# Designs tried in a protein design chat: VHH binders against Bile salt hydrolase/transferase (cbh). Part 20

Target 1, 323 residues: Bile salt hydrolase/transferase (cbh), of Lactiplantibacillus plantarum (q06115)
Amino acid sequence: CTAITYQSYNNYFGRNFDYEISYNEMVTITPRKYPLVFRKVENLDHHYAIIGITADVESYPLYYDAMNEKGLCIAGLNFAGYADYKKYDADKVNITPFELIPWLLGQFSSVREVKKNIQKLNLVNINFSEQLPLSPLHWLVADKQESIVIESVKEGLKIYDNPVGVLTNNPNFDYQLFNLNNYRALSNSTPQNSFSEKVDLDSYSRGMGGLGLPGDLSSMSRFVRAAFTKLNSLSMQTESGSVSQFFHILGSVEQQKGLCEVTDGKYEYTIYSSCCDMDKGVYYYRTYDNSQINSVSLNHEHLDTTELISYPLRSEAQYYAVN
Key: E = the ipSAE of ESMFold2; O = the ipSAE of OpenDDE; V2 = 0.75 times the mean of E and O plus 0.25 times the DockQ between their complexes.

## First folded at step 7 (VHH; framework vhh_7pa5_2)

Design e6 (from a25 with I58T L100S E102W; at its last look DockQ between E and O 0.78; V2 from the best seeds 0.00; counts 0 for: pae E 9.8 > 2, grease 24.6 > 24.2)
Fold by ESMFold2, look of step 7:
Structure e6 (fold): chain B 323 residues (1-323), chain A 119 residues (1-119)
Amino acid sequence: as target 1 above (323 residues)
Amino acid sequence: QVQLVESGGGMVQPGGSLRLSCAASGFTFSDYSMSWVRRAPGKGPEWVSTISSSGSYTSYADSVKGRFTISRDNAKNTLYLQMNSLKPEDTALYYCARDSTWYDSFDYWGQGTQVTVSS
């Protein structure tokens, strides 16, 4: 999985969701008065409205990624072998991993507010159900101004400022940032000949500044490629141009069927890609088999209501005849 | 200009109640966590309570937990502190404070409202 932030015409946040099985995902709106129930902390009967992609579970909005009406965004990404959830701790605020998204987005409007209020957070190891055990995750949390990474590891909870606005999977975020130093010499332009004075080397192609940028699907490689692509991106200063570029950034690290084996005969691939406009409250997405960009707008619904609103993802291939 | 104006203080007997209000202006109130801070005679400032921008998350100093309730009305740009079971030790000047973007600090304060608990 890969999540990014992008500042252009507006402020954007989104992700590629890479997995081996699709579970009939939906875009779900949790309106302000939907009762959010929590296992170890007080329920929320009134909260910010939330939009994002959920698993198809009617009893609780199990968000993979989401945005609230204030433009605070969060995505959960696989962190297998590194995530370490803890036992209940009476001195801390105990939140299950599947509650983190609604708990944060229901109550806070900014990364600043999140940072001030999660110093005592404990990600407690309580499964959603016998049939739905916890996934090992870490999270990117972003607003219009900044982003952070939340990781629960053996040593405890780690909260990092994220100056590049990218998160993938393993390893820990601080290792990912350090690894970027290995690519310090890359650029979006034609490099000068710095090889040796003893031989006159020439440029033979555009794009040679990117030689050495990794192209494989490992999470460390996707982090580097997404960071390089995002940080060098240009877009028209319009909503359509910005959203288009956002999906191109995610496209640079999307996964195709057959290229990343999970187990015999099963392959990880990019099931959907998403792009939230934090300023307008619009959730854009596309799916593996339908490359058209679709949107769901938070403010097209009556949000002072009590029932979840869900829209199935458009997954059927669509071909537009031009004659 | 950011303004915070406290009201509702006064003299009460031990065991009594008071409700403090803070009118906020000059900023988008609903984007900020807000706090109450008090200063007892001869002492430095003491944090009392904080409420998140949504109003859903609250925290309290141990000395007031169970007796004080913080709340807010974002439509009226107003912060409240309901103080019950008041003790002489609660005597202080109570300030409404906006949480700073710098961690563990407050960037704007009101002038305070005096609460005096005595026989």
Scores: ipSAE 0.010, ipTM 0.523, lowest interface PAE 9.8, mean pLDDT 91
Fold by OpenDDE, look of step 7:
Structure e6 (fold): chain B 323 residues (1-323), chain A 119 residues (1-119)
Amino acid sequence: as target 1 above (323 residues)
Amino acid sequence: QVQLVESGGGMVQPGGSLRLSCAASGFTFSDYSMSWVRRAPGKGPEWVSTISSSGSYTSYADSVKGRFTISRDNAKNTLYLQMNSLKPEDTALYYCARDSTWYDSFDYWGQGTQVTVSS
């Protein structure tokens, strides 16, 4: 998976969801009066409205990524082998990982507010059910101004400022960020010959400044590629242009069926790509087979209600026959 | 410019109650967590309570749990602190503070309102 922020006409947040199995994901709106139930902390009977992708497995809104009505966004990304959830701690705020998204987005309006309130956070190792165990995750949290990464690892809870606005999977974020140093020579311009003074080497193609950009689907490579792509991407002058650009950025790190075998005959692929407009409260998405951009807006629903609002993903290819 | 103006302080006997108010201006009040901090004579600042921007999340220092209640009215740009069962050790200058980036971090403070609990 890859999550990014992008500042253009508006402020955007989104992610590729890469996995080998689809759970019939839906766009789900959690209205302000939907009672959010938590295992170890008090319920939220009144909270910010939330929109995002949920698994269609339970009535509880199990978000993959989401945005609240204030524009605060969060995405959970697989962090296998690194995530370490803890035992209950009476001196801390115990939130189980599947609760983190609704707990944060229901309460807080900004990364600043999140930073303050998660200092006592304990990601407690409590499964949703016996049938639905926790996934090892870390999270990208972002608002219009900044983003952070939250990791619960063996050493404890880690909160990182994210200067690049990108998150993938393994390894830990600090390592990923450091790895960018290896690519500091990349450029969106044509580089000079610095190989040796003893040989004259030609610039024979456009885009040679990107030579060395890793193209594989590994987490570390996707991190570099996403960061380079987004940080060199032009800002667009329209919403439509910005959203389009956003999906192109994510497209640079999408996973095609057949390239990443998990087990025999099972391949990880980009099930959906999302883009949240933090300013407008609109959730955009496309799927692997449906390249048409779909949108769901918080502002087009009644948000002072108690019932979840869900929309199945339009995952079938949409063709427009010109003749 | 950001302004926080506390009111409601005064002198009260032990076991008494006070309600503090903080009028906020110069920023979008509803976008910030807000806190109360107090400073007793001869002591450093002590965090008292915090409330999330939505008002749904509240936290309290152990010393005031069960006695103090923080609340807010975003429509009125006002922060409140209901203080019940006041004790002499609650005597302090109480500040309204706008929460900043990290735990126990605040970027703006009011001038404070004096609370004195004495028999």
Scores: ipSAE 0.558, ipTM 0.815, lowest interface PAE 1.0, mean pLDDT 95
ESMFold2 (binder alone), look of step 7: mean pLDDT 87; pTM 0.875

## First folded at step 8 (VHH)

Design f1 (from a18 with T50Y; framework vhh_7pa5_2; at its last look DockQ between E and O 0.66; V2 from the best seeds 0.00; counts 0 for: pae E 7.4 > 2)
Fold by ESMFold2, look of step 8:
Structure f1 (fold): chain B 323 residues (1-323), chain A 123 residues (1-123)
Amino acid sequence: as target 1 above (323 residues)
Amino acid sequence: QVQLVESGGGMVQPGGSLRLSCAASGFTFDDYSMSWVRRAPGKGPEWVSYISSSGSYISYADSVKGRFTISRDNAKNTLYLQMNSLKPEDTALYYCARDLTSYDESTGYSDYWGQGTQVTVSS
């Protein structure tokens, strides 16, 4: 999985969701008066409205990624073998991993507010149900100004400032940032010959500044490629131009069927890609088999209500006939 | 021009109650968390209570838990502190503050709090 932020006409947040099986994912709006129930902390009977993609579970909004009506965003990404959830700790704020998204987005409006209020967070190892155990995750949390990474590891809870606005999977985020240093010589321009004055080396192609940028699907490689791509991206200062570029950035690290085997004969691929406009409250997405960009807007619904609102993802191929 | 104007202070006997108000202007009130902070005579600032921008996340200093209740009305741009079972130790100048928590106590944001309202608890 890959999640990014992007500042252009507006402020954008989104992700590629990479997995081997699709399960009728839905865009779900949790309206302001839907009762959010928590296992170990006080329930929220009134909260910010939330929009994002959920698992197909009707009893609780199990978000993969989401945005609230204030433009605060969060995505959970696989962190297998590295995530370490803890036992209940009475001296801390005990939140299950499946509750983190609604707990943060229901009550906070910015990363600044989140950072001040998660100092005693404990991600407690309580399954959603006997049939649905916890996924090992870490999270990117972003607003219009900044982003942070939340990781629960063997050594405890780690909260990192994220100056590049990218998260993928393993390993720990601080290793991901350090690894970017290996690429400091890359650029979007033609490099000068710095090899040696004793030999006159020539440029043979545009794009040679990016020679050495990793192209494989490993999570560290996707981190580097996504960071390079977004940080050098340009877009027309319009909604359509910005959303188009956002999906191109995610496209640079999307996974194709057949290229990443997870078990014999099963392959990980990008099931959906998403782009939230933090300023307009619009959730854009596309799916593997239907590359049309679809949108769901928070402001097209009556948010002072009590029931979840869900839209199945458009996943069947769609062709526009020109004749 | 951020303005925070506290009111509702006064003199009260031990065991009594007061309700403090803080009128906010010059910013989008419902985008920010709020706190009450107090300063007893000759003491530094002491964080009292915190409420998130939505009003749903609340915390209190141990010294006031069970006696004080923080609330906010985002439609009226107003922060409140209901103080019950007051003790002489609660005597202080009470400020409302923007974006302050217990672990920010030492850094203080005097430029984002008002002049305060005096609460005096005495026989």
Scores: ipSAE 0.139, ipTM 0.644, lowest interface PAE 7.4, mean pLDDT 91
Fold by OpenDDE, look of step 8:
Structure f1 (fold): chain B 323 residues (1-323), chain A 123 residues (1-123)
Amino acid sequence: as target 1 above (323 residues)
Amino acid sequence: QVQLVESGGGMVQPGGSLRLSCAASGFTFDDYSMSWVRRAPGKGPEWVSYISSSGSYISYADSVKGRFTISRDNAKNTLYLQMNSLKPEDTALYYCARDLTSYDESTGYSDYWGQGTQVTVSS
């Protein structure tokens, strides 16, 4: 999985969801008066409205990624082998990982506000159910101004400022960020010959400044590639131009079927890509087979209600016949 | 221009009650968490209470738990602090603070403060 922020016409947040199995994901709106139930902390009977992708497995909104009506966004990404959830601690705020998204987005409007309130956060190891255990995750949290990464590891809760607005999977974010130093020589321009003065080397192609950009599907490579693509991106200062570019950025690190075997003939692929407009409250998405960009707007629904609003993903290819 | 204007302070006897208000303007009030901070004479600022932007998350300093209640009306751009069972040690200048930019161990995250309203608890 890859999550990014992008600033252009508006402020955007989104992610690729890469996995081997689809759980009939839906765009789900949690309205303001939907009662959010938590295991160890007080319930939220009224809160900010939330929009995002949920698994269609329970009535509880199990978000993969989401945005609230204030533009605060969060995405959970697999962090296998690194995530360490803890025992209950009476002196801390105990949130189970599947609660983190609705807990944060229900209450807070900014990353700064999140920082203020997660000082005593304890990601407690409580499964949703016996049938639905916790996934090892870390999270990208972002608003219009900044982003952070939240990791619960053996050493404790880690909160990183994210200067590049990118998150993938393993290893830990700090290492991923450091790894970018290895690629500081990359450029979106044609480099001069700096190999040696003793040999004349030619620029034989466009895009040679990107030589060395990793192209594999590993988390570290996707991190570098997404960061490079994002930070050098140009787009028209329009909603359409910006959203289009956002999906192209994610496209640079999407996973094609057949390239990443996980186990027993199962392959990881980009099931969906999302883009949140933090300013408009619109959730954009496309799926592996449906390249048409779909949109769901928070503002087009009555948000002062008690019932979840869900839309199945439009996952079938859409063709426009010109003739 | 961001403005925070506190009111409701005064002099009360021990055991008395006061209700402080803070009128906010110059920014989108419901996008920001808010705090009450107090400063007693000769002492540094002391964080009193915090309320999240939505009002869903609330916390108190141990010294005021069970006695003070923070609330907000986002429609009115107003922050409140109901103070019951007041004690002499509650005597201080009480500030309304917007929380977002800078962190201080004694006051939490904040960037703008009002001028304060004086609360005096004395027999």
Scores: ipSAE 0.021, ipTM 0.383, lowest interface PAE 6.5, mean pLDDT 92
ESMFold2 (binder alone), look of step 8: mean pLDDT 82; pTM 0.826

Design f2 (from a29 with T50Y; framework vhh_7pa5_2; at its last fold request DockQ between E and O 0.83; V2 from the best seeds 0.00; counts 0 for: pae E 5.7 > 2)
Fold by OpenDDE, fold request of step 13:
Structure f2 (fold): chain B 323 residues (1-323), chain A 121 residues (1-121)
Amino acid sequence: as target 1 above (323 residues)
Amino acid sequence: QVQLVESGGGMVQPGGSLRLSCAASGFTFSDYSMSWVRRAPGKGPEWVSYISSSGSYTKYADSVKGRFTISRDNAKNTLYLQMNSLKPEDTALYYCAREGPDYESSLFDYWGQGTQVTVSS
C-alpha cells in the first residue's frame, strides 16, 4: 500500500490499497450521531462525520482510510512483522487498531489535536472478533498542513513527523525516510556528467535525471518513487487537474496483477486508489478495472443521522463509445 | 484579533455551583481545542480541563474530576465550564485558553482576562 498527501488546487490525501483479497469494499459515511462503540474507552454518541472505504464485513465501520468533515485524514497500511500491539494499560488510552480511525476522526480536526491526544495512546491487542483478527498496521495521519506517522512497535508507540507526505509498508518509517538520502542525486532535469573528468559521457535520453529511481514493487522502492513523483509533480490549478495528477502519482506505484506473489499463487494488486479533497469533503476513487473517477461527497448527505450510509464500489470498467 | 472573554464567576459557599462561559472571537472557534486554566492566590497556573474541537473528547485534572464539566457550542463560539460541589480550594482566577499550534512548546497561545471564582463560607 502507498499513501500520500498532495497540495495543489486544494489539499489532497489518498492511497493505493494493495492486497490479494477484496472484501467488497464500500464508501461509507458515518454520520455525526452514529453511535461509535469502543472496547476500552468511552463511546462517541456525537462526533464528526466520517467518509472513507470500509470492509463489507460488519455493521461497524471498519475503515481502511478515511476523512472527516474537517479534512483530517488517516490511512492504515500493512506493517507486517513490525507492528506490535500491547496489553491493556490502565494508565494509558487503550484503543484497538480497528478503532483508531473512527476514534481520531470522530473527535479531532487536525494533526495538532491528534498529536496532543495520542501521547498516552496504547494500541491494545484486542481483535474485533474471533473471525476478524487484527491486521498489523501503521498509519498516515494528515490535514491540510502536515502529516504524521503512527507506529506501534516492540519498543513502544512511535510518532513521526512526515516531511514528505508518503507512507508505504515495511520497514519502519524512520528507516524509509533515511533511505531517501540515497536518492538525493535524482532530478527532474538532465544531470551533468559527474562520473569522472577523464571521460565524456553523453546525455543520450530525456529523463536521465531519474536514473536510479527504483521501479520494483517493494515497499521501500514505492516509498522513494512516490516521494519523488509527488514532490516533483506539476498540475493545473483546478480541481480536475489536481485530482488527475493525484491519481497519476499513485499510478506510479500501483501494483499490477501477476507481479507480486504473496502466497500460494496469490498476487497482490492495487484493488482501489483513493483521493480525498480535504477542502471540499469529497472522496474520489478508482478501481483496478474502472479507470473512471468516482466521487462521493459528505455534503450531499444528511450528516445528523444515526445510520451508516454505504455505497458499493463501482468496480466494473466504464467505456465511453465515441462512435 | 483573537479574543477570549470569560464570565460567570462569583462568590459561592462550599458545595455551591457556578457556570463559567467564554466568548471567543477573531478566529474559527470550531478548529481549535480549548482549555480552562486557573490561578489560585500565591500559586502558579493549573490546568483544569480540556475539550477537543468537536467537543467529543474531554479531559480533566484529577482535582476537579467528577465535579466539573467542560462543554462547548461551536455555533455560538462559546466555551463552558460547569462547576459543581465547589470547594475552597477551587478559589482562583479562571481563564479560557486556546490550545496552541505546537503543544510541545506552548500549551496555549491565547488567554482571556479571567473570571474570579471565590468559594468561601
Scores: ipSAE 0.856, ipTM 0.925, lowest interface PAE 0.5, mean pLDDT 95
Fold by ESMFold2, fold request of step 13:
Structure f2 (fold): chain B 323 residues (1-323), chain A 121 residues (1-121)
Amino acid sequence: as target 1 above (323 residues)
Amino acid sequence: QVQLVESGGGMVQPGGSLRLSCAASGFTFSDYSMSWVRRAPGKGPEWVSYISSSGSYTKYADSVKGRFTISRDNAKNTLYLQMNSLKPEDTALYYCAREGPDYESSLFDYWGQGTQVTVSS
């Protein structure tokens, strides 16, 4: 999985969701008066409206990634072998991982507010059900101005400022940031001969500034590629140009079927890609087999209501016949 | 310029009630968490209560839990403090304060001039 922020015409947030099996994901709007029930903290009967992609579970909005009506965004990304959820601690704010997205997005409008209110957060190891156990995750949380990373590890809760606006999977975020130093010499420009004055090395191709950019699908490599691509990106200062570039950034680390085996005959691939416009409250997405960009807008719904609103993802191929 | 104007203070008997208001202007009120802070005669400032930007997450000092209720109306750019079962130790100048950027401290970046609450008789 890869999540990014991008500032262009507006402010954007989104992710690639990489997994080996997909079925019936939905874009879900949680309206302001939907009762958000929590296992160890006070329920919310009035909160910010939320939009994002959920598992197909009728009883609770199990968001993979989401945005609220104030433009605060969050995505959960796989952190297998590194995530360490804790037992209940009466001196802390006890939130189970499947509650984190609605608990943050229902109450807070900015990363600053989130940082203020998660200093005593404890991610408790309470499954949604025996059939739906917790996934090992870490989170990117972003607003229009900044982003942070939340990781619960053996040593406890770690909260990092994210100066590059990218998150992938393993290892811990501070290692991902350090690894970028290994790529300090890369650029979007025609490189000078910095190898040695003793040999006259020439540029023979456009794009040579990127020689050494990693090409494999490991999470550390995707972090580097996404960071390089995002931080050098240019787009037209229009909504359509910005959203187009956003999906190109995610496309640079898209996973294709057949390239990452997880068990015999099963391969990880990019099931969907998403792009939230934080300013307009619009959730854009595309799926592996349907490259059409689709959108769902928060402000096209009546948000002072009590029922979840869901739209199945459009995943079947669509072709525009030109003759 | 950011402006916070408290009102609703006054003289009240022990056990009485009072509702404070704070009118906010010069910033997008609904984007900010807010607090009430009080200053008793001869004492330093004491944090009283906090409310998130949405109004749904609240916290109280132990000395006021169960007696005071913080609320906000984002459409009216107004912060409220409902004070019930008032005690003489609640006598103070009450300030409306906007939460500052440093989440690890109780620093506030803007304050009002305060409204006096006196519990006596």
Scores: ipSAE 0.270, ipTM 0.702, lowest interface PAE 5.7, mean pLDDT 91
ESMFold2, look of step 8: ipSAE 0.243; ipTM 0.689
ESMFold2 (binder alone), look of step 8: mean pLDDT 85; pTM 0.848
OpenDDE, look of step 8: ipSAE 0.826; ipTM 0.915
ESMFold2, fold request of step 13: ipSAE 0.153, 0.195; ipTM 0.651, 0.664
ESMFold2 (binder alone), fold request of step 13: mean pLDDT 85, 84, 85; pTM 0.844, 0.844, 0.846
OpenDDE, fold request of step 13: ipSAE 0.848, 0.854; ipTM 0.922, 0.925

Design f3 (from a31 with S50Y; framework vhh_7d4b_2; at its last look DockQ between E and O 0.81; V2 from the best seeds 0.00; counts 0 for: pae E 10.4 > 2)
Fold by ESMFold2, look of step 8:
Structure f3 (fold): chain B 323 residues (1-323), chain A 121 residues (1-121)
Amino acid sequence: as target 1 above (323 residues)
Amino acid sequence: QVQLVESGGGVVQPGRSLRLSCAASGFTFSDYAMGWYRQAPGKQRELVAYISSSGSYTNYADSVKGRFTISRDNSKNTMYLQMNSLKPEDTAVYYCAAEGPSFDSSLYDYWGQGTQVTVSS
């Protein structure tokens, strides 16, 4: 999985969701008066409205990624081998990982507010059910100005400022940032000969500044490529131009069927890609087989209500006939 | 213009209660987390209580936990501090503060002028 932030016409946040099985994902709106129940902390009977993609589970909004009506966004990405959830601790704020997204988005409006209120957070090891155990995750949390990474590891809860606005999977975030140093010589321009004064080396192609960018699907490689692509991106200063560029950035690290085997004959691929406009409250997405960009707008719904609102993903191929 | 106006301060005996109010104007109150800070003579200003923008989450300094309660009413642009079981060490000027959702150059923290609370026999 890959999640990014992008400032252009507006402020954008989104992700590629890479997995081997689709579970009939839906865009779900949690309206302001839907009772959010928590296992170890006080319930929220009134909260910010939330929009994002959920698993197909009737009883609780199990978000993979989401945005609230204030433009605070969060995505959960696989963190296998590093995630370490803890036992209940009465001196801390005990939130099970499947509750983190609604707990943060229901009550906070900014990354600054989140940082002030998670100092005693404890991510507790409580499954949603026997059938739905916890996934090992870490999270990117973003608003219009900044983003942070939340990782619960063996040593405890780690909160990192994210100066590049990218998150993928393993390893831990501080190593991902350090690894970018290996690529400091790359650029979006034609490089000068810095090999040696003893040989006159010429440019033979446009794009030679990018020689050495990793092209494989590993999470470290996707981090580097997404960061390079995002940080050098340009877009027309319109909603449509910005959303178009956002999906191109995610496309640079998209996973195709057949290229990443997870078990005998089963392959990980990009099931959906998402792009939230934090300013307008619009959730855009594409799926593997449907290249058309689809949208759900938070402000097109009556939000002072009590029932989840769900839209199945439009995943079947769409062809526009021109004649 | 932004204004934060504290009220409800005064002189009270130890063990008594006092309720502070902070009336806000000139900004979108519901977008801001709010806090009460205090400054005693010769001391640095310290956080007393904090409340999230939604009002759903609160934090308190250890010295006041269990005695003070922060709340807000976003429909009235007002924050409150209920101060029970007051002690002489609670004597200070109490300040209302609004903390912006980000450090954007157009969205800054705001402070009131303060209200005196004095706890003495």
Scores: ipSAE 0.000, ipTM 0.486, lowest interface PAE 10.4, mean pLDDT 90
Fold by OpenDDE, look of step 8:
Structure f3 (fold): chain B 323 residues (1-323), chain A 121 residues (1-121)
Amino acid sequence: as target 1 above (323 residues)
Amino acid sequence: QVQLVESGGGVVQPGRSLRLSCAASGFTFSDYAMGWYRQAPGKQRELVAYISSSGSYTNYADSVKGRFTISRDNSKNTMYLQMNSLKPEDTAVYYCAAEGPSFDSSLYDYWGQGTQVTVSS
C-alpha cells in the first residue's frame, strides 16, 4: 500500500490499497449521529461525519482510509512484522486498531489536535471479533497543512512528522525517510556528466536524471518512487487536473496482477486507488479494472442522521463506445 | 478582530459553584480546539480543561477531574466551564484559549484577558 498527500489546486490525500483479496469494499459515510461504539473508551453519539472506504464485513464502519468533514484524513497501511499492539493500560487511552480511524476523525479536525490528544494513546490488542482479527497497521494522518505517521511498535507508540507526505509499508517510517538520502542525486532535469573529466559521456535520452530510481514493488522502492514522483509533480491549476495528476502519482507505484506473489497462485495487486479533496469533502476513487474516476461527495448527503450510507465500488470496466 | 471574552468569574465560598463563559468572535470557532487555563499568583499558567473542535473529546487536569466540566456550543461561538465543589486552591485568573488547526502564521492561538475566580471562606 502507498499513501500520499498532494497540494495542488486543492489539498489532497489518498492511497493505493494493495492486497490479494477483496472484501467487497464500499464507500461509506458515517453520519454525525451514527453511534460509534468503542471497546474501552466512551462511545461517540455525536461526531464529525466521515467518508471513506470500508470493508463490507460488518455494520460497523471498518475504514481502510477516510476523511472527515473538516478535511482530516487517515489511512491504515499494512505493517506486518513491525506493528505491536499492547495489553490494556488503565492509565492510557485504549483504542483498538480498527477503532483508530473513527475515533480520530470523529473528534478532531486537524493534525495538531491529533498530536495533542494521542500522547497517551494505547493501541490495545483487541480483535473486532473471533472471525476478524486485527491487521498489523501503521497510519498516515494528514490535514491541509501537515502529516504524521503513527506506529505502534515493540518499543512503544511512535509519532513521526512526515515531511514528504508519503507512507508505504515495512520497514519503520524513520528508516524509509532516511533511505531517501541514497537518492538525493536524482533529478527531473538532465544531469551533467560528473563521471569523469577524462571521458565525454553523452546525454542520449530524456529522463536520465531519474536513473537509479527503484522500479520494483517493494515498500522501500515504492516509498522512494512515490516521494520522487510527488515532490517533482507539477501543480495543476484545476480540480480535474489536480485529481488526475494525483492518480498518476499513485499510478507510479501501482501493483499489477502477477508481479507480487504472496502465496502459491495469489498475487497482491492494487485493488483501488483513492483521492480525497480535503477542501471540498469529495472522495474520489478508481479500481483495478475501472479506470473511470468515481466521486462521492460528503456534502451531498444528509449528515445529521443515524444510519450508515454505503456505496458499492464500481469495479467493472467502463467503456465509452465512440462508434 | 479576534476576541475571546471571559465572564462568570467572581468570589465564592468553598464548596460553591461557578460557571464561566467564553464568547468568541473574529474567527471560525468550530475549527478551533478550546481550553481553559488558569494562573494563580506566583504560579505558572496551567491547563485546566481542554475540548476538541468537535466537542466530543475533553481532557482535564487531575486537580479538577470530577469537579469541572468543559463544554462548547458552536452555534453560539461560546465555550463554558462548569466549576463545582470549588476549593481555595482553585483561586486564579482563568483564561479562555483557542488553539488553531495549524502553526501557520495565519492561524494563531488566541487568548482572552482572563476572569478572576476567588474561592475563600
Scores: ipSAE 0.820, ipTM 0.912, lowest interface PAE 0.6, mean pLDDT 95
ESMFold2 (binder alone), look of step 8: mean pLDDT 84; pTM 0.843

